VH-VL binders against Integrator complex subunit 8-like protein. Designs and how they scored, part 34

Target 1, 198 residues: Integrator complex subunit 8-like protein, of Dictyostelium discoideum (Social amoeba) (q54vk3)
Amino acid sequence: MNKIFGVKIDSQQKKRQQSNKNLTVFNNGRYLIYIGDIHFDRKFHREALRYYLLGCGLETAFYSDPVKTSVTNSKYLTFLSRRIFDCFYFLRAPMQAIVVSQFFGNLNQTCLVSFKIIQEEYYQLDTNYFQYIWELPLLEILLTTFTKQKDLKKIYLINQIISNPIINENNHPDIRKNFIKNTKHNFWKAISSNYLLQ
Key: E = the ipSAE of ESMFold2; O = the ipSAE of OpenDDE; V2 = 0.75 times the mean of E and O plus 0.25 times the DockQ between their complexes.

## First folded at step 18 (VH-VL; framework fv_tocilizumab)

Design x3 (from v5 with heavy chain G104A; at its last look DockQ between E and O 0.11; V2 from the best seeds 0.00; counts 0 for: pae O 3.5 > 2, placed apart)
Fold by ESMFold2, look of step 18:
Order: sequence, then C-alpha cells, then structure tokens
Structure x3 (fold): chain C 198 residues (1-198), chain A 120 residues (1-120), chain B 107 residues (1-107)
Amino acid sequence: as target 1 above (198 residues)
Amino acid sequence: QVQLQESGPGLVRPSQTLSLTCTVSGYSISSRYYWSWVRQPPGRGLEWIGYIYYRGSTYYNPSLKSRVTMLRDTSKNQFSLRLSSVTAADTAVYYCAREYDYYADAFDIWGQGSLVTVSS
Amino acid sequence: DIQMTQSPSSLSASVGDRVTITCRASQSISDYLNWYQQKPGKAPKLLIYAASNLQSGVPSRFSGSGSGTDFTFTISSLQPEDIATYYCQQSWSTPYTFGQGTKVEIK
C-alpha cells in the first residue's frame, strides 16, 4: 500500500514537471516566429508559414482574446506580412497573398503587387477569401479585371462587397474601422485553421 | 519625405470664420489616409477637430460639428479647415496631421502649427 | 467620448533617472493608445503607437505598456533632450482624445 501510494505521488510530480515544460514551450510564440524566419531564409515557405501562424496563434490564444489579437497584429503580423505574402505566393495561394498585401502599410505597393497577381491568376482566385478584401482600390482592380474577362460570378461577388454599407466611406468612421479590425481578426483565424490544423 | 504646412491669417475677429489651409508635399492626399486638424489653446492640451478622408468624406468632432467644414483641393494637394462663429475660446495653435490608419490610427506626421488669435 | 486621464501633470527628475507616466481611459480601448512628445514651440511627435510599439527613429530608452484602460509610458534613462510635454491619445473611437499632458523637467 505505501509503495503504491509513493508511486502515485511520484508519477504525479513527474507529470506536473512535464506539464510545466510543455506549457513553457507552448507559451513561447515569439520563439516559434523566430524559427519561422530561419525556415523562410532557407526558402522553406511551407514550414515558415506554419511556424509564423502557430507562433501568432499562441500569442493570441488562437484568436480567442481580441486584445491579444490586436497586439499580435500590430507587433508581429503587420511586420511579417511581406514574408507571409511570399509564403502564400510560392505555395500557389494567390488570393491569400492578395489579402495579406493589405497589411503592407503601403497601399500603392499593395495595388502594384496584387495587380500583377490578379492579371496572372484571375481565373483561379479563391472566392472564399473575397470577403477579406477591405481596400476599395483593390476591390476596384478586381472588378475591372473580372469585368474584362467576363467572369460573371466573380463580378457579382465583388459588387456585393463594394455595395456593402459597412465599408461605405460616408458612414460613421467607427463602423468601417471596426469592420476592418474584425475582418483582420477573422482572416488570421481562418488562415490558421486552414494551414495549421490540416 | 512627406511634409505638412499650415497657412492662413494669424488674427480673426470674433464672430468671423477662421480659415486655414494645409499644403501637403511628398504624398498625394487622394492616395490614402485620413487628413486631420488638431488644435491646442495656449498652455493647454490637444483637441482633435476632424478629418477629411483620402476619398473625400469628412467627419467632425461632435463638440464642434455645427461650426466646422473641411474641404480639399486635390489639384493643389491641399485640405482646409473652416471654423465659423469664432470666439476667444478658439484662440489656439492649429495643426494639420496625417492619421496612419494601417494600425493604431496614430498621427504620424504633423505640420509645424499656425497660431490663430481671436481678438477684436 | 472616451476621457483620457494622465498622471502626473508635471514631474522633475535628474539625468539618468527612470521616468514613468500613466494614462487611464474611461473605457477599454484595447491597445489603441499612442504617445507623443511635444517640445516647447514645436508640434507633437509620435513616439509610441499601439501602446508598446516604438516609432521608427525613436530612441530605445522610450517604451510603453498596458492594454484595456491602464497604460504606462517609461523613459528608462532621462536625457537632457527629453525635456518636453508628453501626451497619451486614444485612437479606439472617434472623436480621438488626448490626455492633458505631463510636463517633464530636469533638475
């Protein structure tokens, strides 16, 4: 009996130490982002993307905490956006790359790189990601391209977004700004689900 | 390098309209951002007046809304502030400023400021 | 409107001292809190955006922290050129509002 009791106590102590070690590793999202940079520099775009998304996921409690998500976006994701864009581009995910270009902090550059992708890849752009485009000039490029190519379904989808009162510049600015904040949050949550858990 | 410069009369009589212009160099005001006016009474803190958006829409601080109009002249790359029915309480240094709206919506670039005195 | 309460209104410290300024919002503003430095006779200059991010070209002795309603701005080692008034500003909702300022002097 005493031997059994002693083993139970020692087993639980070992389990707690292993749990603490796992919690330390699991809570080190910044370290995972750094590993992502190492893989990116080696041109391992799939691994880089997964480490970036996992690291930012840990920093945000997988987007369950809006404040942590906002901090992670301003601190990490906006500065990683060019590298994440490259990861999506080289992994043949052009629509996701177009969405990420909106984080560059330079709308002229966003439109320049995305225009090239749109002209080259318009026929295979994933319509599930259209909902994450909030920059009106970018929506106008998409609409012009799909109109020229007579892609009626994509024209319809883009027009639905452009006509949405929530992004209308004449509405109260807090409505539009809150929509953009939520859209950024929802995009990273969706991307993490699609690229980490698969 | 983006620069903002205020211009306008330094003295306005009570009940008249204060009018200021911000000239922007190094960036087109119709390309991006919110373009704001902020004022600071002598020895006091800062008060946001409102913005004109790069697409042309405006929004004004509700405390001043009935007296504020903002316009832009994209051919001169300028945006302007009109504040009607001024009193001595409107004496302040007036700044134009750019809101960098990709994150945190901070005012990252400011003009040098223009003192406007309301006095008879 | 979101009221920003800044403390202290003024302070005096020696070169090399650690200086701390606090800012409290009347409601949660997430991390949408920015810090500005205004030297006498000059326009404000952005130092810190989104509570804790250092603006490009700003010395690393400046830092910020906090989220929600309570925020802190720190100068780790006060320098003579840091004589200025410092303002916090919320960018969570319009109208954007500023704290009343903290005047920092060297003595």
Scores: ipSAE 0.761, ipTM 0.876, lowest interface PAE 1.3, mean pLDDT 88
Fold by OpenDDE, look of step 18:
Order: structure tokens, then sequence, then C-alpha cells
Structure x3 (fold): chain C 198 residues (1-198), chain A 120 residues (1-120), chain B 107 residues (1-107)
């Protein structure tokens, strides 16, 4: 079981990807994801990430409907979050990894993983991805870290994010859900753009 | 293991208020997730009623919003459904369920259901 | 509200048969579709979440596919214990809505 920072990669996800060989007929996306897996297993993480992103994009019609004003938040992407997380980890993209860690469904684990990442690479955290953090505990970890580092600029930025009432768990749950949905969508869009166009 | 169990009267008179309680074991309702009510009239499909968030905020199906109230009792680890002004159309098996927001908001855990009959 | 339309409403198949149920949403719901199994007198049981993910403990003969508006639920080899009504459910937007159900019987 490949564990990164104690995150168990669900072996079931691996099995599912192998069994879906027959689904080549319906969506090229799954095939791309499969190719991603091959690359991943070969430790070509950048390539793997690209194929994952491409595959997910096709599966969710993420790229197919430019006219759709509706935010396509794909939970399907979340299922690849562990692999994508690993890709970001190995590619030394800590903020992207932190963002993806929010998809694991366990806040405590998410915080633990993020804490380790932040502690290890706080000096190279890309502030452009701060906007994709909605979990307050993660923001607090970031805030604490940069407070210790006396990085006023990052402190200010984080505080701006924290001060957004939309991310507050006490906010109306539907509002929060929508915000998270949109944030996820924007995140996937951003990383797709960044990694597929390179 | 997380378990949900509905409880309440099985018979309600027309125009009265249906009241059900869902007791959750194995997990604190104040920790996380959405706690939902779903009903199923006899021989019919499923209708989502609404949810109460672990923080206490609620959202109801617009079709029932005016009649529905959901509350939680964190001390008892329970959440409740009240449906006012009931009619025969409200006769159904009522389920409480956990809505798992990380799994496409799927209802991953259900109670056994409680039949509530509206009859004079 | 998003309307979910299942087809067929009922089917009868033999043990070992491949069973396919479809669900169509009135608008795109991405992959926010879940499939449930409900046996008589029992609560629904989650089988598939997010269109294609098998819930833990669910047999591998169950599968789901699709995105957007069209979704498919499949039992690769129907077993006697699979006699139930199956429901799709969208969770893309509130109010959450269910398909009308598909009753699956054994010949």
Amino acid sequence: as target 1 above (198 residues)
Amino acid sequence: QVQLQESGPGLVRPSQTLSLTCTVSGYSISSRYYWSWVRQPPGRGLEWIGYIYYRGSTYYNPSLKSRVTMLRDTSKNQFSLRLSSVTAADTAVYYCAREYDYYADAFDIWGQGSLVTVSS
Amino acid sequence: DIQMTQSPSSLSASVGDRVTITCRASQSISDYLNWYQQKPGKAPKLLIYAASNLQSGVPSRFSGSGSGTDFTFTISSLQPEDIATYYCQQSWSTPYTFGQGTKVEIK
C-alpha cells in the first residue's frame, strides 16, 4: 500500500482502473486515466498528472461545453485525488497537493498531511493556490506557519481568505456547498490549464 | 459502526404534526456531514425532505419547506423531523440518512425507516 | 427541480444475465449521481456513488457509468439476492431527486 504521509491509497481504486478496460467504447477519458496509471507506476508523475487531468476532463465533459455556465464539479476527479495528490507531491507542488488533500473526506487526515507538507516546504508554497483552500483548519495551519515566519504578505493574504464568510462552516450549508463546488471547479480548471498547456 | 434509527408515532391525525426522531450511534452528529430525511409513500418512490447540517443549519425541499422543521439535539445525538398540517399524502415510510458530502452527497447510511400513517 | 427518469420501470431476467438500467437527468448533473438498491421492506442501500464508484462492501458485479445527463447502472451477472428496486438519485443540486425506480425480478 503506497502511503504518502500516512494517506492510504485505496487499492480498490487501482482495481477499478484495471477492470475498466472494456469501457474504452464509451469514453476515451477512462482510457486516458488508465494511461495515467501506467505513467504513474513508472514514476512519470508529470505525464501521469497530464493524463489524469485529460481523462477527467473528458469524463466530466469539462472541456466539451464551453457554453455551460454551470460549474462542473466532478466528484470523479475526487476519486483520482489520491493519485493526483501523489503526483503533486512528487512534482513538488505542495500547494496543489494541499488543495487536493481537501478531497480526501477526512479533515483530520487532511490537516495532518497538509501540516507535514507545509512544514516541509513552507518556503515555496505558491500563494496563487491559497484561494482554493476552503477548510478553515488548513488556513489556520498556514496562518500559524507564516506567522512564525513573520511573512506579513502571506499572513495578510490568508487573513483575507479566512475573513470570507462563505467558507465559514457556520454559513448556510447550501451556500458553502456551492462555494466549494465552484472553488473545486476553478481549481481543476487552473491546474488543467497550467499542466496541459505546458 | 454508525447506525441510524428512526422513532416516533406511527399514526398521526390529519392537520396534526408528524414528529420523528433519528438517533445516531457510533458517530457524533455535531462532528460533520449532513443529516437528511427521506420519505417513501407506500409503493412509491423516494422523496428527499431536507437536511440538517452538523452545524445546525437546515435546508428543506421547497415542496415541503413551509411545513418542515428539522432540529438537532447534540446532547442526545439525535436529529428530528417535524411535518405540520399532515394529510393522507404524507403517509410514508420516513428514513433518516447520513449524507456524505465527499461521496457525491450520497446517502451512505440509512435508518430502518418508520412508517407514519396519516389517518383520522 | 432536476427530474430523474429511469428506464425501464421494471424488468425480469434470468440468473446470470446482464441487467442494465438507465437514468436520465433533465439537466447536466456532472457525476453527482448515486444508485441505491432497495429490497422489500428495507431501507435503500447505497451501491454506487458519483456515477461509477462502487460503495464499500458492494459486490463487483454492480457498476455504474455516465456523466452529464445519461447514466447507466449494470449488474453483470444477476443473482437471486439482487431482487430489488433500484433507484438513481441526483445530488447535483437541491432538492435532491430520485428516479422512479426500476423493479428487478428473476424469471
Scores: ipSAE 0.134, ipTM 0.724, lowest interface PAE 3.5, mean pLDDT 84
ESMFold2 (binder alone), look of step 18: mean pLDDT 93; pTM 0.954

Design x4 (from v5 with heavy chain G104S; at its last read DockQ between E and O 0.41; V2 from the best seeds 0.66)
Fold by ESMFold2, fold request of step 21:
Structure x4 (fold): chain C 198 residues (1-198), chain A 120 residues (1-120), chain B 107 residues (1-107)
Amino acid sequence: as target 1 above (198 residues)
Amino acid sequence: QVQLQESGPGLVRPSQTLSLTCTVSGYSISSRYYWSWVRQPPGRGLEWIGYIYYRGSTYYNPSLKSRVTMLRDTSKNQFSLRLSSVTAADTAVYYCAREYDYYSDAFDIWGQGSLVTVSS
Amino acid sequence: DIQMTQSPSSLSASVGDRVTITCRASQSISDYLNWYQQKPGKAPKLLIYAASNLQSGVPSRFSGSGSGTDFTFTISSLQPEDIATYYCQQSWSTPYTFGQGTKVEIK
């Protein structure tokens, strides 16, 4: 799945994920990730996504406590985000996939994959998820593409994000870093609500 | 694969400017991360000096900010530290370090360190 | 500035002993607490990030725990190569700050 866009999974990431599978019996969140992987291998992307989101939810007390950062403040998402990206892509949710790519731990790969999706799935980009883009180069790719398309609505929405002084790199770094932490939290809360409760 | 290496003079006179350069190999400093300087006086603890961001903005520890300037040369893949008006209290091993900001904000890669002695 | 206080400042232990170092922050830092090992004459090396996560290539005898203000670093079975000074460091807010260090020696 990662090879669809020429993106390759690091072999160490695969090894870490396999080790987690071997230890899942006594860790409810990791047990759910293991079940998600079984569904993923069977191409059941909606069920895989549900189990991945349940696993993340258990690790964070279902986002009820914003100081619980075990999912977003660790390598936990480095491999898992690539699986969740594929789930969203195959479920025809390309904007959610673009947001998830920001968790890859490789900004160049994030930008490469996102650029391809933006070109190929332009009219499927759900504008409700634009607020969850925090990587400045990715915002620039979006703005450049929307400007070339003369898409005034999308240009307006991205400009509201880019013009926000909170994400300006010349501001106090704690302001920008807190915004990113909150945006990560709010994104996982939103997709858990949207994809677990339906 | 990614490596950081400090270079610069090992001896600086009081009131002069300390200048160090960190050369990064295996990764472009313009691609990502915060690129920091951290110092350690002999036999003592670590003090964060500040960073230069991959997009070029800087932020300095308020305790030092009046004397600190950081710059980068992207063509040489280097970032530098200048500390003005030095005294003996600025004698330390100076490290450059990468802040991994996808999560944790920990310093995951360090240079070997460069001892700078401030002496008359 | 967030003050980081380590305890003890030094310790001596035998090979195979369990050693424990504590770190206290002057205010809550969530899990933004990192542990570094610095062997004599060498640069610091990241061992534990975000309170409890092992950095790649770090032996499993090293572990960390805690959140908020109180954090613990443990070496489950001390080895001769673990002679070093250990530092905690908060990455919650700038300026980033380090504990004063804990020197670990073999008896």
Scores: ipSAE 0.818, ipTM 0.903, lowest interface PAE 0.9, mean pLDDT 88
Fold by OpenDDE, fold request of step 21:
Structure x4 (fold): chain C 198 residues (1-198), chain A 120 residues (1-120), chain B 107 residues (1-107)
Amino acid sequence: as target 1 above (198 residues)
Amino acid sequence: QVQLQESGPGLVRPSQTLSLTCTVSGYSISSRYYWSWVRQPPGRGLEWIGYIYYRGSTYYNPSLKSRVTMLRDTSKNQFSLRLSSVTAADTAVYYCAREYDYYSDAFDIWGQGSLVTVSS
Amino acid sequence: DIQMTQSPSSLSASVGDRVTITCRASQSISDYLNWYQQKPGKAPKLLIYAASNLQSGVPSRFSGSGSGTDFTFTISSLQPEDIATYYCQQSWSTPYTFGQGTKVEIK
């Protein structure tokens, strides 16, 4: 991420990542993440992505109990999300990268990197992943860009999402929370299906 | 470093309105998160009062909803709590806190708390 | 509202002892449970989030486990500085609710 976008990881995020690294690798998920790192460092981004997804899934028991929403509460997600972001970027999957950037734990960084991607690669954003956006600022960025580009189809899709009462911040918080939980879960399910099975 | 600090009167008369302000430093309240109030009566447990979202929306505990108002002043980077029609039961230490909604919506940063006593 | 029940309400243990506190939710809250430490006259401090994740800067002797309705908080080796009241808190649904607390003392 830093090499591509010049975005510095916040010191708090670094501290959190460091604290998580000190945990003894007793979990099979951590081992897979480690393998992912090896692949990542070798610029094997597809393989890295697969191991990150598997590792994260095991750490959160996502694959053993898909009903559990715990995958999104993984302490590794802040770190892994950045690696996964890079993987998607290098795999020319910019919309997936944008979606996963929502897990950075820093909305400003999320918006900054996503903005750059959107401005540069708006024409190849996979609309199938629009449904996995829950951060309103990202939707606003997308809408602004597509409006500027006069892409009526994408404008319509984004407006459908923005206009959905379920994502409205003025609704009962549990409605929004449940939506976000489900959206996160469905996103992980989708990328697991799309990138682990092939 | 993000810091929260409560301020306001420590004494309120019955039937009056309790008013507290939380001043946030090191982070803009308009950037992210849910900014919450929690109270603790002396010698008792913790009660969540409600939050104001970084985008301005509010939600209050139903048990207090009719009496609670939360506002924000983005220019001062503050958010406030008003509790109307107070009684002795509202005597408590009031905390402002940041609700970190990336993971499990935990309160990861707290103010020092402000004791408010309701007395005639 | 979701009720959170902690057990025990108080305990006394020796330095170095393993301490275990349990929290039960009235309904399933998945892993949306947080643990706080509150020392006398101080604000609560987050120790564990999402049932089992150690907050940054918190000593490794603290841990949490569980999902659904039953959760456990553990201090592997009790230290003098651990004298406090500990609270569980559910964040599954609003209003957020806390357990009644567990007072931990040193013998």
Scores: ipSAE 0.821, ipTM 0.898, lowest interface PAE 0.8, mean pLDDT 90
ESMFold2, look of step 18: ipSAE 0.714; ipTM 0.852
ESMFold2 (binder alone), look of step 18: mean pLDDT 94; pTM 0.956
OpenDDE, look of step 18: ipSAE 0.430; ipTM 0.792
ESMFold2, look of step 20: ipSAE 0.742; ipTM 0.864
ESMFold2 (binder alone), look of step 20: mean pLDDT 94; pTM 0.955
OpenDDE, look of step 20: ipSAE 0.505; ipTM 0.801
ESMFold2, fold request of step 21: ipSAE 0.672, 0.692; ipTM 0.824, 0.846
ESMFold2 (binder alone), fold request of step 21: mean pLDDT 94, 93, 93; pTM 0.955, 0.955, 0.954
OpenDDE, fold request of step 21: ipSAE 0.553, 0.386; ipTM 0.829, 0.788
ESMFold2, last read: ipSAE 0.676, 0.715, 0.726; ipTM 0.840, 0.859, 0.862
ESMFold2 (binder alone), last read: mean pLDDT 94, 93, 94; pTM 0.956, 0.955, 0.956
OpenDDE, last read: ipSAE 0.558, 0.549, 0.756; ipTM 0.819, 0.836, 0.871

Design x5 (from w2 with heavy chain G104S; at its last look DockQ between E and O 0.25; V2 from the best seeds 0.00; counts 0 for: pae O 2.1 > 2)
Fold by OpenDDE, look of step 18:
Structure x5 (fold): chain C 198 residues (1-198), chain A 120 residues (1-120), chain B 107 residues (1-107)
Amino acid sequence: as target 1 above (198 residues)
Amino acid sequence: QVQLQESGPGLVRPSQTLSLTCTVSGYSISSRYYWSWVRQPPGRGLEWIGYIYYRGSTYYNPSLKSRVTMLRDTSKNQFSLRLSSVTAADTAVYYCAREYDYYSDAFDIWGQGSLVTVSS
Amino acid sequence: DIQMTQSPSSLSASVGDRVTITCRASQSIVDYLNWYQQKPGKAPKLLIYAASNLQSGVPSRFSGSGSGTDFTFTISSLQPEDIATYYCQQSWSTPYTFGQGTKVEIK
């Protein structure tokens, strides 16, 4: 795992993936994740990402219920967030990386990483992923960046997102949790569709 | 190292208010996470009471909502539980815990617990 | 509220035995299940989070599996220090709820 931006990588994650190979005869998700790791180590980040997403999907019964209209917010996905983040980073998918960076559990670090990404890639940030940003400081970074760039369209979009009271940290925490949960689900669905179906 | 410690009276009279404080060391309660209270009656299982978010907002178990108040004192790095109109059914070991919200929403750090007995 | 049904309520096994505890949720909780160990007179200790992830510092003999409604906690080789009550807990929705616990003893 690349120590990108000084973020500590959970070394236990890799160990967990390796040790749990034998646990479920029926769930090949972990095996797929393992394959993802192999690809990742070989610097095949797109392939790695696909296997990670596929593996996570299986682990969360992503496809088990055809009637499920929403993607399950698997905590398992969060556990792979670092690797997935790295994949997006190396694939030059900055907005996806920014979204995933929200999963790291350290807002300051998240902001720092995102700030760097934004500064490097501000000209190609995919606005379709703005909707998956719930951390206000990140939105503020984006807003600041686009303000400097005088990009009125993106400014408007970001302001719309910021103005959503649901993402306000001062709001009822359960409401925010639910919103974040749904947003994560939607995000994983979106990226799965994008990277697995193409 | 992050540590939590409960403090408060061990004896409360019926109909009075149970008050406990959790002192957090090694981490600022204003930084992140959900700070929860969980209780365990003697010889029984665990019941989640509620949490206070690092921003100060609260959410309580509906079963206790009408009687529960949680506050935080950021200057002291403490958060508190008040349970009004207590009865013998409220006799329990009360735990404060940190809820890690980013990955598992699990209670990864617990206090040692404080026994509160409701008795006349 | 989501009900968590844990089984068995108690078990006794020999040192070195494989111990299995199950937890069932009244509705799907995906993988939002945590396992705790509680020794007598002590606070619960997180062992497994998100159904199958071992908490840092926890011995590898502990494991968890499952998704949806059915979950399993396993001690691959029971040790004397594992005498405790184990609890599952769902964190899918508030209010968070716990299983009734499984008391594990050594023969």
Scores: ipSAE 0.394, ipTM 0.781, lowest interface PAE 2.1, mean pLDDT 85
Fold by ESMFold2, look of step 18:
Structure x5 (fold): chain C 198 residues (1-198), chain A 120 residues (1-120), chain B 107 residues (1-107)
Amino acid sequence: as target 1 above (198 residues)
Amino acid sequence: QVQLQESGPGLVRPSQTLSLTCTVSGYSISSRYYWSWVRQPPGRGLEWIGYIYYRGSTYYNPSLKSRVTMLRDTSKNQFSLRLSSVTAADTAVYYCAREYDYYSDAFDIWGQGSLVTVSS
Amino acid sequence: DIQMTQSPSSLSASVGDRVTITCRASQSIVDYLNWYQQKPGKAPKLLIYAASNLQSGVPSRFSGSGSGTDFTFTISSLQPEDIATYYCQQSWSTPYTFGQGTKVEIK
């Protein structure tokens, strides 16, 4: 897997040196992100995802530097979210796609695309990613769907998230906003680990 | 095109309550974001007063908290500021502003501002 | 409250000059630092968010850098229309606070 990934990195780094953007070769996380875009445009979604995650990993010191992680989130990951969403959707990772939709910067779009996925894939949603949902309208959609389907385990899990006072709208905004910031960072760290180690 | 417009009396007597309304067009205040008030005394800097959240909860700057109330009317797409027991120190241009809360929490859209003068 | 200190409080520069304004926070705000431009009689306008990201529709001569406690705002080539007061603002912790402003004038 690493050999194939590494060969594609070397080959695509060489090709990408001809782009309009002035990127340094070989140790530049931003260059890997642009290689990800090339693979995405060719519809190679798994390779695109891996290049995006590796590039952002390099930019963040693999999420060990909270300042660099925050900068990378605002600079790259928020704007890559629609492409990363498509990667997860095509790779049949619907719960990860739902989490990523929260980064779109448009709650109506988030709810629209995620509602469709939830209605079509509710039986396959990976409960390990429920902890990364912070948008209350999404939690409400999930709860309503699982209630109609009588999925008691998933109902319980969603209710535990909703009942957590840390995300309650009446809680101090710094506590709620800090939880959301940490949840975003922890999600990117988790999917980087999961999808770069396979 | 999202626009914010402040309205209310331009003159308020000392000890009375200052009341301002922000009318939002092009976006529903109940759909997303934090909806804030910020003020600026003439010739001086900016002070954040507080917000009303798209779900209805509020939070106020502790320096003003005892005198501030914010409400909203979602049917008119408006949110309002009340500041009680005003003095000359409350003379300022009052702005309503939207906080874009996906990252950095910057105020990305502002109203034109409404000067409120407190005079006896 | 996190105090935001801008320097200088005012400056005069010629058209075409590089202008630099600094902003210091009393504690780390990570990259939660925003820059606004305010022309006389007008509302503030967001120029830079998250320390270094240019807001849509803002000319590329404006830029920002820094993290933690020390931040810099730069106009690479001052234009006559850039006469304004510039404010930094932290959004890391409530209450959100602004610097005292930097008035930029043409010599």
Scores: ipSAE 0.772, ipTM 0.875, lowest interface PAE 1.2, mean pLDDT 88
ESMFold2 (binder alone), look of step 18: mean pLDDT 94; pTM 0.956

Design x6 (from v5 with heavy chain S31Y G104S; at its last look DockQ between E and O 0.22; V2 from the best seeds 0.00; counts 0 for: pae O 3.8 > 2, placed apart)
Fold by OpenDDE, look of step 18:
Structure x6 (fold): chain C 198 residues (1-198), chain A 120 residues (1-120), chain B 107 residues (1-107)
Amino acid sequence: as target 1 above (198 residues)
Amino acid sequence: QVQLQESGPGLVRPSQTLSLTCTVSGYSISYRYYWSWVRQPPGRGLEWIGYIYYRGSTYYNPSLKSRVTMLRDTSKNQFSLRLSSVTAADTAVYYCAREYDYYSDAFDIWGQGSLVTVSS
Amino acid sequence: DIQMTQSPSSLSASVGDRVTITCRASQSISDYLNWYQQKPGKAPKLLIYAASNLQSGVPSRFSGSGSGTDFTFTISSLQPEDIATYYCQQSWSTPYTFGQGTKVEIK
């Protein structure tokens, strides 16, 4: 399955999850992530996803500043982004997968994979997640797809997003960075809420 | 393989403008990421100067903002740093680096650095 | 600006020893902390990103932990080639700031 993105999950990252027994810091989150991995390997993707999200959430909660409303542990998310992506893929949550695909470093590759997902499953793309798309190429693919489908409502939504100057790099670059950061955090928060409450 | 290389004069007179260029190979600076400058005075720590985004927009450290200008030449796959009104305090090794926005905005690739000495 | 306080400023240890460096942020930076190794006369090298992720090609003896304001960098077994100055860096907000560095030497 790792073949879909051509990015070899560095096997070393897997080994480190196993070896860091130094639980001296109550890293309950890591344990949950480990459980997630077990479920994932057993092809229980929903369970895996839950444990991944729970693990991330606990870690975030443990270190979060109570004053900050949205703190995401990007460490775990980055580390697990591929697995989480796969979970969404297998759970037939294409829009969530598309959002997560933005976390991968190769934009072209991300676009290709997302394009394939969009082409195959455009009819089940959840518009609620459009707001978490910031990559213009992805938005353009979505726009093109729904233009062909003559879905005016979705076209309108996408155009609204595309027209955001923050996304279009027309604003100060730092503003865009912050926007993306917040968008990522909001996305993970939303996903966590949605899947942990189910 | 992506490589960065700094180039420019190693000596600048006080009140003049320090100019450095970073040449990037193996990756187009117009494609993605933030391209940053970091300096290190001799025997001291690291100071972030600013970045130029792949789309051309810039952001500078407020401490240097009034004196810093960053440009890019996409045709040459280069980005540059200009620091005006230099003093001895600006003597440092200057590094260009790629700021990788997918990994907590870490500087994952660095140039070798270029020593710039401000002296009369 | 976010201030990064790194400790200790220097340490000397024997080959095979566990080395620990700490970095504290003046405010919460979540996990937007990176660790770099700088050898004399060389550019910094990214070792750890996002507090605990090992950069590709970096030996497994290097690790990082922490979130919020307190972070730890660890060398599980110090090697001769690890002689360097190590820096933490926050990337939570601009301007990005670095710790003052920790010089690691071998006895």
Scores: ipSAE 0.065, ipTM 0.694, lowest interface PAE 3.8, mean pLDDT 84
Fold by ESMFold2, look of step 18:
Structure x6 (fold): chain C 198 residues (1-198), chain A 120 residues (1-120), chain B 107 residues (1-107)
Amino acid sequence: as target 1 above (198 residues)
Amino acid sequence: QVQLQESGPGLVRPSQTLSLTCTVSGYSISYRYYWSWVRQPPGRGLEWIGYIYYRGSTYYNPSLKSRVTMLRDTSKNQFSLRLSSVTAADTAVYYCAREYDYYSDAFDIWGQGSLVTVSS
Amino acid sequence: DIQMTQSPSSLSASVGDRVTITCRASQSISDYLNWYQQKPGKAPKLLIYAASNLQSGVPSRFSGSGSGTDFTFTISSLQPEDIATYYCQQSWSTPYTFGQGTKVEIK
């Protein structure tokens, strides 16, 4: 779990400048993201994803201040969202890719990209990740698709999310906005657990 | 480019209703975001009045809620503010603004503002 | 409601000076703090969102920092076109609230 945190002692046995460069890479989240890009360019999508998640974690200091992780992780996931989306797509995790598309900063693009994935992959979308969809238009696309396919279990699951008063647009905005903040944080924890700590 | 433009009467008599319209160009108000009104009394700071959401729901600053109504006309790509029972304290420059809600809820685009004076 | 307090209310500085404005929230707002510039007769313009993020097209001499209750806005080298009133605004909780403003002038 803590392989990168253990490297500090080994790197300090090398030349000061070489050890400082290695220490900077492992203790500077931006350098870990850069290493993620190197793996991504080589098509090593799982390793790219691991470095992206760890780099975001270091930039947010998620080990030492859980409160900071809600907003700062959302920021880094937003800036890396296309790369992380592609990682999930190539790792055959289409539902995780749909969740990440909500970070693109352009809802029309989110719906277009996710609609294509939903139409091609509807039968294997991982229902454990349905809880991380907060954009109402995406929930509507999912519901329409599962209704056309007569998938009663997935229809039930999406309806439970849509009917939840917390996400309802007519509810107090602080409740809905806090739900979205917490949902982003919980998604980050879930993908870190599944893809970083394995 | 997304642009917001306020329009409406510059003078309103006390006890009447202030009515302003924001016309949006370059983006549909039904596609995304919160569409807000913010006012600034002369020589004073800014006060958020409320929003209309891209899906049509509204929320108003509790300090003004009893007097505020917001509506939209998606066919004209407009959203409007009505403030009832105005007094001299409602004299202000009124801005419409877009709230960018992806991770900061900042007002990233503003109209030019419209001065409304409440005077008999 | 979350009260936002800016300091100072006004300042004068020479071209090239470093300018610092502070903003204090009456309760923790995490990093949901935005900075706006307003020139006379104009609408506010977003400069910095989420405490430290520079809006697109904003010069790099503008910066922000802070989290929780205490926030700082800095102009690293004041330019003549930076004469304006600057506002902080919290977006943590509705109703959204603004600081009273800081008027920046050239000596």
Scores: ipSAE 0.649, ipTM 0.828, lowest interface PAE 1.8, mean pLDDT 85
ESMFold2 (binder alone), look of step 18: mean pLDDT 93; pTM 0.954

